# VH-VL binders against Uncharacterized protein C11C11.01, part 5

Target 1, 160 residues: Uncharacterized protein C11C11.01, of Schizosaccharomyces pombe (q10200r209to368)
Amino acid sequence: LTKLDRAKLEWLIQGLNCEKGSIGNLLCFAVEHVNNHVEITDAFLKEFFNDQPTDDTKVYDDDYINERGEKKLSLIYLMNDILFNGISGTSLVWRYRFSFEPHVERLLDDLYLFSKRLGGRIKEDIFCKKVVKVIEVWKTWIAFQEETLERAWRNFSGNT

## First folded at step 6 (VH-VL; framework fv_bepranemab)

Design s56 (from c1 with heavy chain N58Y)
Fold by ESMFold2-Fast, scan of step 6:
Structure s56 (fold): chain C 160 residues (1-160), chain A 119 residues (1-119), chain B 112 residues (1-112)
Amino acid sequence: as target 1 above (160 residues)
Amino acid sequence: EVQLQESGPGLVKPSETLSLTCTVSGGSISSYYIAWIRQPPGKGLEWMGYIYYSGDTYYNTAVQSRVTISVDTSKNQFSLKLSSVTAADTAVYYCAKGGYEPDSYMDVWGQGTMVTVSS
Amino acid sequence: DIVMTQTPLSLSVTPGQPASISCRSSQSLLHSDGKTYLEWYLQKPGQSPQLLIYEVSNRFSGVPDRFSGSGSGTDFTLKISRVEAEDVGVYYCMQDIQLPYTFGQGTKLEIK
């Protein structure tokens, strides 16, 4: 990616939320720069695991945890849309699937553990149901190793 | 002080759709969920489902094919729609507020509204 | 679905005497966060249900200290140390650990 494109990617990631338009903007960037799928995936992973406040004025509290939950969920929605966006041809799915595949187990484990930090039964249930819907799509399309997806499905659906 | 008030038609004919409204006053809807609970005459309480202010819902499997719960944040209103009603849907319908962290219990209930399904 | 079973279904108590209501769940109500998601509600005649106890043993604001909850896992008990006329109604246990949330069938408390 060019210097300008890297700056644009970081800006898009920082502004990402669960709104269709927000996800769509970053999806378009990922599609346009599919040849840079490794770098884009690395930026995704960096943000996904960025659970510590970098701003000294920020407090690590329930508001921050809720904010992180929405960010992680928006990234998972983006990942799902990248893999299954219906663009003509499978090269996008193949390339991003390749770069995500080594990390999917770690991502799903992080999401499950994170769901327990949301506090409150209701927030946990809502978060887990949203993740289950994505996992079910991935299982149906055999997007990743079946054992990994089945374990995650059991965890998030309460089937353990 | 959060208060809940249900309103509905009182009488609904078999096969029609029942529509109920729960109006919230005295507080923000952004920090809790609203659940719908019904009670047929002489019977116990049945939890029907809930909605969070974000629009996220869950429905009891017993009614999930017929029930829709929605929220209108501009009016501070939650609604329950139940399609294809039968005499078995005759009940007092309650809305109740529950917290989401860590106080998930239902601490505020509406007065309930009686719905009779009859021709 | 988690099934909640209450016993007895009804009891009559002389004023001032104690009352005990049992609730059994078909599976443990202990969550991985260390909390047990069991609540007790009271529905007085002609009124909406009201919260009495949450997380097994915590009295909700304004609930008299003669009400106490205990139990763990799948077996829970609500006790009233000395029943008063205002305690008449139907008592329900409820679990909110797993969707759909479920109530027991209710226990009717009457004064003799």
Scores: ipSAE 0.000, ipTM 0.535, lowest interface PAE 12.4, mean pLDDT 83

Design s57 (from c1 with light chain L99H)
Fold by ESMFold2-Fast, scan of step 6:
Structure s57 (fold): chain C 160 residues (1-160), chain A 119 residues (1-119), chain B 112 residues (1-112)
Amino acid sequence: as target 1 above (160 residues)
Amino acid sequence: EVQLQESGPGLVKPSETLSLTCTVSGGSISSYYIAWIRQPPGKGLEWMGYIYYSGDTNYNTAVQSRVTISVDTSKNQFSLKLSSVTAADTAVYYCAKGGYEPDSYMDVWGQGTMVTVSS
Amino acid sequence: DIVMTQTPLSLSVTPGQPASISCRSSQSLLHSDGKTYLEWYLQKPGQSPQLLIYEVSNRFSGVPDRFSGSGSGTDFTLKISRVEAEDVGVYYCMQDIQHPYTFGQGTKLEIK
């Protein structure tokens, strides 16, 4: 990526939220720069794991924790859109699957542990339900290893 | 103080879609969720699902494929739609308000509306 | 789904006497946040349900002190120290720790 493109990527990631337009802007960037899928995936991972509080014994009723949850969800929604809107197209966007695949297990593990830091059951339930919807898409299309997705599905949905 | 009022048809034919509305008055809706609970004649309470104001919903697995809960913010109204109804869906339907944490319990209930599924 | 089981299904009490209702859950209602998500509701004849007790033992605003809740894990009890005529109705326990939220089958309290 050029210096300007790298700055634009950082700006798009910093401003990313769960709104369709926000996700769509970064999706367009990812599609346009598919040849740089490794660098873009690295930026995604850096932001995804950029958690400042590490002490999970503290009180969870915190705007920071809520903001981090929204950011993690927006990143997962983005990656889902990259993977699946690209599959039916003429783009090489499917390359992102291979750059993302080695990290899926640790991303899902992080999300599950993070869900326990939210303040109370309603926030946890809403967060977990949103993640389940993404996992169900990935299971339907066999996007990643079945055992990884099934374990994550059981964790987030509470099923045996 | 918040008040809830259910409304909808008294009779629905089998195989049709049941549509109910819950109207909220008083108070801000931004920190609440609205749940739907039903009670068949002479039976207990059954959770149908809820909607938080972010649009997030969760439904009882028994009716998940047939139920949709939505909100119309311009009217302060919450709707429940239940498709492909049968006689087993005959019940009094309640809407109830739960708080955002820490007061997540259902402290306000509507008066209920009776729905009979019959040909 | 978490199954909530109430006993007895019905009881008749002379005014002024105590009443006790039990509720058992098929799994623990203790959340990782340290709270136990068990509530009690009363439905008087012809009326909507009303909240009596939340988080096992906390009386909701306006609920008389003759009502008390206790328990932990999977075993819970609602007690009425001196039953009054206005206490007639069906009592339901409820868990809201895990979707779908579930109610017990109800306990009908009648006056002898």
Scores: ipSAE 0.046, ipTM 0.656, lowest interface PAE 6.6, mean pLDDT 85

Design s59 (from c1 with light chain S32E)
Fold by ESMFold2-Fast, scan of step 6:
Structure s59 (fold): chain C 160 residues (1-160), chain A 119 residues (1-119), chain B 112 residues (1-112)
Amino acid sequence: as target 1 above (160 residues)
Amino acid sequence: EVQLQESGPGLVKPSETLSLTCTVSGGSISSYYIAWIRQPPGKGLEWMGYIYYSGDTNYNTAVQSRVTISVDTSKNQFSLKLSSVTAADTAVYYCAKGGYEPDSYMDVWGQGTMVTVSS
Amino acid sequence: DIVMTQTPLSLSVTPGQPASISCRSSQSLLHEDGKTYLEWYLQKPGQSPQLLIYEVSNRFSGVPDRFSGSGSGTDFTLKISRVEAEDVGVYYCMQDIQLPYTFGQGTKLEIK
């Protein structure tokens, strides 16, 4: 990416939220710069895993955890939209699926562990239900390894 | 101030479906969940389930096969339906409001409605 | 399911005397977030339950200082330093860390 495009990507990621328009803006950027799918995926992963390490002597405020949950969810929604709702779907799915595939297991594992930090059963349940809806789409289209998706589905849905 | 008011049939016959309504006034329903709790005469409290504004539910496994909780956002009403009732379902039924964490506790309760299962 | 056990089932107290109610859970109520999901509710005769204490020791708005909660893990206590006539009723502990949420069987407080 050019220096200007890299700055725009960073700005879009920092402003990303779960609103359809917010996700759509970053989706448009990802489609327009599909040849840079590796760099864009790297920026996605950097933000997704940009959690401050949990200090064993420190307790984070609910506000911080809630904000991180919203950001992770918005990134997962973006990922889903990149894979399935792009205007050139098949070609876009091929390239981004390739760059996301090595990371999908650790992304889902991170999300599940993160769900336990949301500070209560209700927040956890709402978060997990939202993630389940995305996983069900991925299972239907066999977007990633069936074993990985089935394990994640069991974890987030509460089934053994 | 958010207020909750239960309403129900009072008497229902064995094997029939019990239908209860919880009417909400005084606040936005999108910012809380509604739980249903029952209390048989002379006994303790039993949590039955709850519903989010989105319509997603969680039920007590003891009644899961018979209970359905739903929301009508246009009427600010929540309902509980319990099928195949028996004398063991005779109780005062409460609806209660809880927030999302950190305020997930049930801080507002309805007055309760008595339901008797008898022929 | 987490089982909540209260002791005693009933107690009678002279006005101005202290009262103590115990609650034991079959599993720890401590969450990874550092919070313990234990609440106390009071049901006065003929009334709906009302919240007294949340997260073990936090008094809900309007609850008098004479009420205090303590405990950790699986063992919890509700104390009333000086019982008043209006404190009569049934006290319930509740866990909301794991579905289904469960109540203790209740402790009836009466005035002698």
Scores: ipSAE 0.214, ipTM 0.676, lowest interface PAE 3.7, mean pLDDT 86

Design s60 (from c1 with light chain K35R)
Fold by ESMFold2-Fast, scan of step 6:
Structure s60 (fold): chain C 160 residues (1-160), chain A 119 residues (1-119), chain B 112 residues (1-112)
Amino acid sequence: as target 1 above (160 residues)
Amino acid sequence: EVQLQESGPGLVKPSETLSLTCTVSGGSISSYYIAWIRQPPGKGLEWMGYIYYSGDTNYNTAVQSRVTISVDTSKNQFSLKLSSVTAADTAVYYCAKGGYEPDSYMDVWGQGTMVTVSS
Amino acid sequence: DIVMTQTPLSLSVTPGQPASISCRSSQSLLHSDGRTYLEWYLQKPGQSPQLLIYEVSNRFSGVPDRFSGSGSGTDFTLKISRVEAEDVGVYYCMQDIQLPYTFGQGTKLEIK
């Protein structure tokens, strides 16, 4: 990506939330820059696993954990939208499936462990149900290895 | 300030399905749950389940196979359906509102509606 | 399921005297977030339950100062410093850390 496009990507990731418009803006960028799918996936992964605040002057407590949960969900929703377009087979966006595939198990494992850091049972349950809906889409489209998705489905749905 | 009001049939025959409604008025809808709690005459409180405004539910395993809780956001109403009722389901049924942690306590309760399973 | 056990099951108190109700849970109600998810509810005769105390010791809005909650882990106590006639009813402890939510069996408070 150009320096300008890299700055735009970083801005879009920093502003990403679960609203359709927010996700749509970054999806549009990902589709437009599909030839840079590896770099875009790397930026996604860096943000997804970034669980430490960058501003050392701030003390982040329950608000920080809730904010991180919202960010992780927004990234998973983005991933789902990118993958759905890629799986359709009608665009080069299918390249993202290959760049995400090696990381899907670790993403789902991280997401499950993160759910236990939320400040209570209701928050955890709501978070897990939102993730289950995405996993069910991935299972329906056979987006990834069945064993990985089935294990994640059991974990997030409580059917272990 | 949120207020809750239950309504139901009063009398239900054995083997039929009990249907109750909880109407919510006032307040913001987006970050609370509605729980159903019942109390048989002269006995304690039994939690039956709850529903988030999104429509996602959790049920007490003791009644899970017979109970369904749903929401109609257009009517601002929550319903509980309990199938295959017996005399053991005779109770006062309450709906109650709770928030998300740290405020997950049930701070608003309806007046309760008596359901008798007889005949 | 978490089992909630209350003692005593009934209590008779002279007006102005203190009352104490105990609640024990079958497992710890302390969450990894540092909070303990234990509530107390009062059901007055012919009325719906009402919230008195949440997170062990926090009085809900409008609850008189004579009510206090204490405890940790699995052992909890509700105290009324000076019982008044309007305090008559059944007191329930409840946990909301684990589904299904569970209540104690209730403690009936009566005035002598």
Scores: ipSAE 0.254, ipTM 0.697, lowest interface PAE 4.2, mean pLDDT 86

Design s61 (from c1 with light chain K35Y)
Fold by ESMFold2-Fast, scan of step 6:
Structure s61 (fold): chain C 160 residues (1-160), chain A 119 residues (1-119), chain B 112 residues (1-112)
Amino acid sequence: as target 1 above (160 residues)
Amino acid sequence: EVQLQESGPGLVKPSETLSLTCTVSGGSISSYYIAWIRQPPGKGLEWMGYIYYSGDTNYNTAVQSRVTISVDTSKNQFSLKLSSVTAADTAVYYCAKGGYEPDSYMDVWGQGTMVTVSS
Amino acid sequence: DIVMTQTPLSLSVTPGQPASISCRSSQSLLHSDGYTYLEWYLQKPGQSPQLLIYEVSNRFSGVPDRFSGSGSGTDFTLKISRVEAEDVGVYYCMQDIQLPYTFGQGTKLEIK
């Protein structure tokens, strides 16, 4: 990516939220720059794990935790849209699947652990249900290893 | 002050679908969930499921395949549908309001409506 | 599922005497938010359940101070310091930390 495109990517990631328009803007960028899927995936992962510098991160503000939860959800929704809603061309799907596949288990494990840090039982329940919806899509399309998705499904749905 | 009132048919035949409504009055539904709890004659309380204002639901696994809870915000009503009923579904059915954490306790309950399943 | 076990299942008390009801959960009810999601409800004969105690020890509005809750983790107790006629009914403990939410089997309190 050029310097300008890299700056635009960072701007889009920082402004990403769960609104369909927000996700759509970054999806369009990902489609237009599919040849740079590795760099785009790396930027995604950097933002997704921005709050995991140590095994146990101290958090003192519920608003911050809630904001991080929304960011992680928006990134997962973006990932889902890249894989399933933005595709008519074969090169988009397999390239992003290829770059995301090594990280799927880590992403789902992070989401599950993060759900336990939300500021209450109801917030945790709502968050987990939203993640379950995405996992159900991935299981239906066999997007990633069935065993990994089934374990994540059990964790988030409470069927462990 | 929020009040809840259940209504339903009273008598349902085996294999049919039970349909109950919970009417909310006296307050906004945007800051709480509504749960359905049932009590078979002479037995204890069994939580059946809940719905948030957003429409998100969760159900007791014992009835999950047969139960649906929904909300109609225009009528301020919550509904419970339970399909393929048997005599084991004979119970008093309650709706109850709970808040968001930490005030998630159920502080307002309807009067309950008796449902008998018989052939 | 979290299993809630109450003891005793029935209790007869002379008016003015104390009563104690125990509730045990199959796993801890302490959430990472620092709250313990345990409630006590009373169902008087012919009436709907009513909230008595939330978060282990907090009396709900209008509940007399003769009712008190205590406990932590998995072991909880509801105490009535001086039982009165209006206290007759079935007492239920409940957890709402984990789905599905579960009630204890109930403790019936009667006056001698």
Scores: ipSAE 0.000, ipTM 0.513, lowest interface PAE 13.3, mean pLDDT 84

Design s63 (from c1 with light chain Q98E)
Fold by ESMFold2-Fast, scan of step 6:
Structure s63 (fold): chain C 160 residues (1-160), chain A 119 residues (1-119), chain B 112 residues (1-112)
Amino acid sequence: as target 1 above (160 residues)
Amino acid sequence: EVQLQESGPGLVKPSETLSLTCTVSGGSISSYYIAWIRQPPGKGLEWMGYIYYSGDTNYNTAVQSRVTISVDTSKNQFSLKLSSVTAADTAVYYCAKGGYEPDSYMDVWGQGTMVTVSS
Amino acid sequence: DIVMTQTPLSLSVTPGQPASISCRSSQSLLHSDGKTYLEWYLQKPGQSPQLLIYEVSNRFSGVPDRFSGSGSGTDFTLKISRVEAEDVGVYYCMQDIELPYTFGQGTKLEIK
């Protein structure tokens, strides 16, 4: 990516939320720059896992955790939209599936562990239901390995 | 402040579907869940299920096959439908509001609506 | 399902005397977030249930300080230090840590 495009990507990631327009803007960028799918996936992963401070003291209040939860959900929704567009017909967009595939297990593991930090049964349940809906789409379209998705589905749906 | 009011038919015939509405006034409905609780005459409270603003539901397994809870965000209304009713479904039905943590308790209850299942 | 068991199921108290109601859960109500998901509700005759106490010991807004809750894990107690005529009704404990949410059988408080 050019320096300008990297700045645009960073700006889009920082502003990403669960609203249709927000996700759509970053989806458009990802489709436009499909030849740089590895770099875009790397930026996605960096933001997704960017919730551990070097100093373990008190960056962990409810507002911070809730905001991180929304960011992680928005990234997963973006990932789902990218994957869906790859399935629908543009042959180049399917490249994102292969860029994400090596990381999907650790992404889902992180989301599950993160759900326990949300502070309360209702917040955890809402978060898990949102993730289950995405996992069910991925299972229906066979987007990733069955064992990985089934394990995640069991964790988030409360079935062992 | 949020207030809740139930409404429904009062009398329902066996085998029919019971339909109840909970109307919400005051406050934004996006920050809480609505639960349905029933109380048969002379008996205790039974939790039926709840719904989040998103439309996601959780039901008591005892009634799960017959119960549907829904929300109409444009009207600020929540609905409970219970199919294939019998005399055992005769009860006062309440809707109640609960928050998200830290305030997950049910702090506002409707007045209740009596439903009698009889031919 | 978590089973909530109340004792006694009924009690009669002379005005001004204390009352105590116990609630036992079939499993711990302590969540990994450090909170214990136990509430007490009062249903006065002919009225809807009303919240008295949440998270074991916190009085809801407007609840008189003669009401107190205590306990941990599976054993909980609601105490009324000096019972008044307006306190008559049925008291329910409730857990909301696991679905389905469950109530105790209720304890009927009457004035002698």
Scores: ipSAE 0.269, ipTM 0.710, lowest interface PAE 3.9, mean pLDDT 86

Design s64 (from c1 with light chain H31Y)
Fold by ESMFold2-Fast, scan of step 6:
Parts: sequence; structure tokens; C-alpha cells
Structure s64 (fold): chain C 160 residues (1-160), chain A 119 residues (1-119), chain B 112 residues (1-112)
Amino acid sequence: as target 1 above (160 residues)
Amino acid sequence: EVQLQESGPGLVKPSETLSLTCTVSGGSISSYYIAWIRQPPGKGLEWMGYIYYSGDTNYNTAVQSRVTISVDTSKNQFSLKLSSVTAADTAVYYCAKGGYEPDSYMDVWGQGTMVTVSS
Amino acid sequence: DIVMTQTPLSLSVTPGQPASISCRSSQSLLYSDGKTYLEWYLQKPGQSPQLLIYEVSNRFSGVPDRFSGSGSGTDFTLKISRVEAEDVGVYYCMQDIQLPYTFGQGTKLEIK
């Protein structure tokens, strides 16, 4: 990606939320720059795992944790939309599947552990329900390895 | 201030679907969840499931395949449907309100509605 | 599923005397927020259950101070310092830390 496109990607990621328009803007960027799918996936992963304190002045309270949960959900929704676009008729976008595949287990494990950091049982339950819906879509389309998705489905749905 | 009132058919035949309604009055429906709890005659309490104002649900695995809980925000009503009923489903059914954390306890309960499964 | 076990299943108490009911959970009810998700409910004859105590030891609004809860981890106790006629009914402990939420079997309190 050019320096300007890299700055645009970072801006889109920073502003990403769960609204359809927000997700759509970043989806359009990802489709337009499919040849840079590795760099875009790396930026996605960097933001997804960006929930560690970087200095002692950084306070992680309930508002911060809730905002991080919203960001992680928005990224997963984006990932789902990128994959759906590839399955539904844009073969080039399916290259994102190969970029995401090595990280799917790590992403789902992180989401499950993160759910335990939310400030209560009801918040955890709502968060897990939203993730389950995405996993069910991925299982239906066989987007990733079935064993990985089945384990994640059992964790988030409470079935052991 | 919030009050709950259950209503149901009283009698339902084996293999049919039981439908119950819980009507909410006196408070904001968006600030809590509604749970369904049942009690067979002479026995203890069994939690069946709950629903948030958003429509998100969770069910007891023992009845998960047969139970559906829903909300109609325009009527301030919650509903429970239980399919393929048998005599084992004979019970008093309660709806109860619980808050969001940290006050997730169930502080308001309806009067209960008796359901008998009989031919 | 978390199993809640109450003892005794029934007790008869002379008015004015104390009563004690125990509840044991099959695993800890302490959540990562530092709160223990254990409640006590009372069901009087012919009535709906009513909340008595939440988070182990907090009396719900309007509950008399003769009711007290204590415990931690997996072992919990409900005490009534001076039983009155209006306390007759079935007492249930409940956990809401893990789905499905589960109740104890109930303890029936009767007046001698």
C-alpha cells in the first residue's frame, strides 16, 4: 500500500464500529486493495490484539473494556463481510481467507478470553451470543477448519 | 414499581405447544431481563430461560430444543412457547424480572399461572 | 451445570427461636468482578417466590434484619435470628454466575 493508502487504512480501522456504514467503508477499501491483502490483514490483527497496557498512566476501566469489545466485534463483522463477498461472487477477495486462516484459532481464543474481562455475566452473555452468530455463518459456509469452528462454537454457546 | 402478570390456557393437551404471556407494567422494559421459572406441583423451582430487551435469549439445556422466549416491545409483553408438551410439563409458570449487573437478582415475580397437561 | 444442595430439607422451629439453612454449590460462585452470585428466595404458601438476600449477605429492600446471609466460595448459610409466623414457607438458594441458573431443592420451614 502507498503511504497515503496506509494512512487511510489506519484511519478507517480507528473509526470502525458495528454500524453497517462503518463496516462497509472498510470493506470497500479491503476489496479495492485485495492485492495488498497481507498488509491489510496485518493491520486488522494489530488492532484486534491492541488491548495491552503500553504505560503505567493508561487506565483500563469498564468504559475502556466495553469500547475494546465493540472494536473486536466490529473487526469480526468486517472479516465476515469480506469472506461473504468472496464466497458470493468475487474470487479475488477469497485471498483474504488464506491471510486470515493461520490466525482464526488465535482470534477466536482471544475473543473467548476477552469475554471474561467484560464487567458482568449479562455483558459476557450478550457478547458471546453475537460471536456465536458469526461462527455459525462460518460453519455453514465451511469458511475455515471445521474442528476449530466447532470448538469455538462450543466455548461461546456454553455447550461442552 | 414494575409489575408482572402471567396468563395462559390453564389446560393443554399432550404433544401440543404451550403458549404463555407475561405483561409488564410500571417501568422501563429496556433496563432488565425477564426470566421464566416453573414449579411442578409439590416440587422445587426450575429456571427455564431468559430474554433481554434486545431480544437475546438463553435457555436451560434441559428444555432448549422445545422452548422459545420472545418479546413484543410495542405491547410490553414477553412470551414463552414450549412445544411437544407432556404430563411432566404440568407446573405453575412464573415470569420474573432481573436487573443488569451488578443487580442481576430477580426482584419482581408475577403471580404465576397454572398449566395442566392432560388429555 | 452447577448443582445447589440445601440442608436440611425441612425444619420445625418454635416461634422466637433461631433457624439456620445451609447451601452448598458444586463449584465456586465467585466471579472475576469480585462478586459472589448467590441469592436466597422465600416462597410463602400459595405465593410467588420473593427475594430475601442477594450477593450472599445483602438484604433486599424491606427484608427484616433478623434475616442474614453468610458464606464464601461453595458454602453458604441463611440465618433467621428470631423466627416469626410470617416466615413459614420454602427457602431456596440460587446461583446466577453460570448458565443455566440453578436453584437448591428448597428447605421447608414450619412453626412447631
Scores: ipSAE 0.006, ipTM 0.586, lowest interface PAE 9.6, mean pLDDT 85

Design s9 (from c1 with heavy chain Y100S)
Fold by ESMFold2-Fast, scan of step 6:
Parts: structure tokens; C-alpha cells; sequence
Structure s9 (fold): chain C 160 residues (1-160), chain A 119 residues (1-119), chain B 112 residues (1-112)
């Protein structure tokens, strides 16, 4: 990616939320730059696992945890849309699936453990329900290893 | 002290949509959910679903395809709509406040409103 | 779905005698947060349900100490040490660990 494209990617990631328009903007970028799928996946993973406040004055309070939950959920929704952009098989599916596959188990494990840090059981129930819907799509299409997805499905669905 | 009051029609015709309202008074409509529970005559309690202040909903699978729960935060009102009703939907309908974090229980219930589905 | 099964479905008790109601869940109600999400509700004739016990054994505010809850995992009991006339009604156990939240069938308590 060019310097300008890297700046645009970072801007899109920082502004990502769960709204369809927000996800669609970053999906569009990922499709346009499919040849750079490794670099884009690396940026995704960096943001997904960035659970430390960038501002040293910020605390790990409920507001911060809730913001991180929304960000992680928006990234999972983006990942789902990237993988299933179009019902017929495309080169896009294979490229991004290939770059995500080594990380899917640790992404789902992190997401499950993170769900326990939310500020209440109702918040946890809502979060887990949203993740279950994504996992069910991945299980139906066998997007990743069946054992990994089944374990994640049991973890997230057992709490909802 | 939070109070809940259900309102709606006493009689609904088969195949029509049932619309009920739950009015909340005496407190904020955040940090909890409002659930709908129904009870057919002579039978037990059936949980139908809830809505959290954020607008997030969870429904009982048995009614999921027909039920919608919504909130109007400006009026402190919650509504339940149940489409394509049949005689099996005849019941007393309750709204209840639950999940006042950190607790999950339903501590405040409305008085209930009887709905009869009949021609 | 978690199925909640109550026994007995009805019982008649002489005033001042104890009463015991059992509730069994098809799955454990113990959450990873260490809490067990089982509640007991009472519905008196012509009234809305009211909370009696939450998290297996905690009495809700205003509930007389003659009511007690116990149990763990899948097997729970509500006990009334000395039944009074005001205790007449239908008792329901409920789980809210897993969606959809489910009630037992109810146990009708009558005075003879």
C-alpha cells in the first residue's frame, strides 16, 4: 500500500463502528486493495488486539471496555462481510480467508474472554448473541476448522 | 420507585396484529430491560422477550417470527406487537422490569392486561 | 432451551405446617461469574407475579424469613417453614442464565 492508502486505511479503522455504512466503507477499501490483503489483515489484527489505552490518562473503566467491545464487534462484522462478499466463490474470499485463518482461534478466544469484562450480564448476553450469529454463518459455510467454530459456538451460545 | 402499566385492546380478531403498550413512571428507562411475559387462562408463565434501553432485543424462539418489542424513550413507553394472532395467543400480558444491573431478576411487574383473540 | 420441571404440581397444607417445592433444570444454572441464576416467584390469586427469592437463596426485600431457598447446579428447593393463609398461590421457579428465559410449570399451594 502507498503512504496515502495506509493513512486512509488507518482513518477507516479508527472510525469503524457497527453501522452498515461504516463497515461498507472499509469493505470497499479491502476489495479495492485485495492484492494487499496481508497488510490489511495485519492492520485489522493490530486494532483488534489493541486493548491498551493510547492516552495514558485513560483508565480501564466501563466506558473504555464498552468502546472496545463495539470496536471488536465492528471488526468481526467487517471480517464476515469481507469473507462473504458475494454468494458465489471469488478470489477475494480465498485471499482474505487465507490471511485470517491462522488467527481465527485466538480472535475467538480473545473475544470470549473479553465478553466477561463487559459491565453486566445483560451486556454480555447481547454481545454474545451478536457473535453467535456470525459464528453460525461461518459454521454453515465451513469457513474455518469445524472444531474451532464448534468450541466457539458452545462458549458464546452457552452464555445466552 | 418505578411503576409499570400495560394498556391495549381487550379483543383482537384472528390474523390481526396485537399491539400493547407498557408505560414506565417514577424512574429512568436506562440500566435495565423491559420484558413481556404472558399467561394463558389457567396456564403458566411464558417469557416472550425483552428490550434493553439501547434498543437491543431478545425474543423467545416460539414467537420470534411474529413478535416485535420497541421503545419510545421520549414517552417512557415500551410496546409489544404480535402479528397473525390465533386463539392460542389469548392470555394476560405483563410487562416487567428486570436486569437492573448488577441484578438480573424481575422486581417490578405491571398489573397485566387481558387479551382475548376471538371473532 | 433449558427446561424447568417443578414437583409437585399442587399441594394442600394445614396452616402452620411446612411446605417444600422442588425445581429441576435440564442444565446447570451456574454461570462463569460464580452466580447461580435461579429465582422463585409467587403469583397470588388475581395478582401479578412477585419476586420471592433470587440467586437460589437470597430473599427479596420484604419477603418473610419463613421462606428459604436452597440448591445448586440443577436441583433446587423452596421451603416454607410454617405456611400461612397469605402464602396461597402458584409458585414458579425461573432461570435467566440462558435465552430464552424459562419458567417451571408452577406449583399451586392451597390451605386445607
Amino acid sequence: as target 1 above (160 residues)
Amino acid sequence: EVQLQESGPGLVKPSETLSLTCTVSGGSISSYYIAWIRQPPGKGLEWMGYIYYSGDTNYNTAVQSRVTISVDTSKNQFSLKLSSVTAADTAVYYCAKGGSEPDSYMDVWGQGTMVTVSS
Amino acid sequence: DIVMTQTPLSLSVTPGQPASISCRSSQSLLHSDGKTYLEWYLQKPGQSPQLLIYEVSNRFSGVPDRFSGSGSGTDFTLKISRVEAEDVGVYYCMQDIQLPYTFGQGTKLEIK
Scores: ipSAE 0.221, ipTM 0.694, lowest interface PAE 3.9, mean pLDDT 86

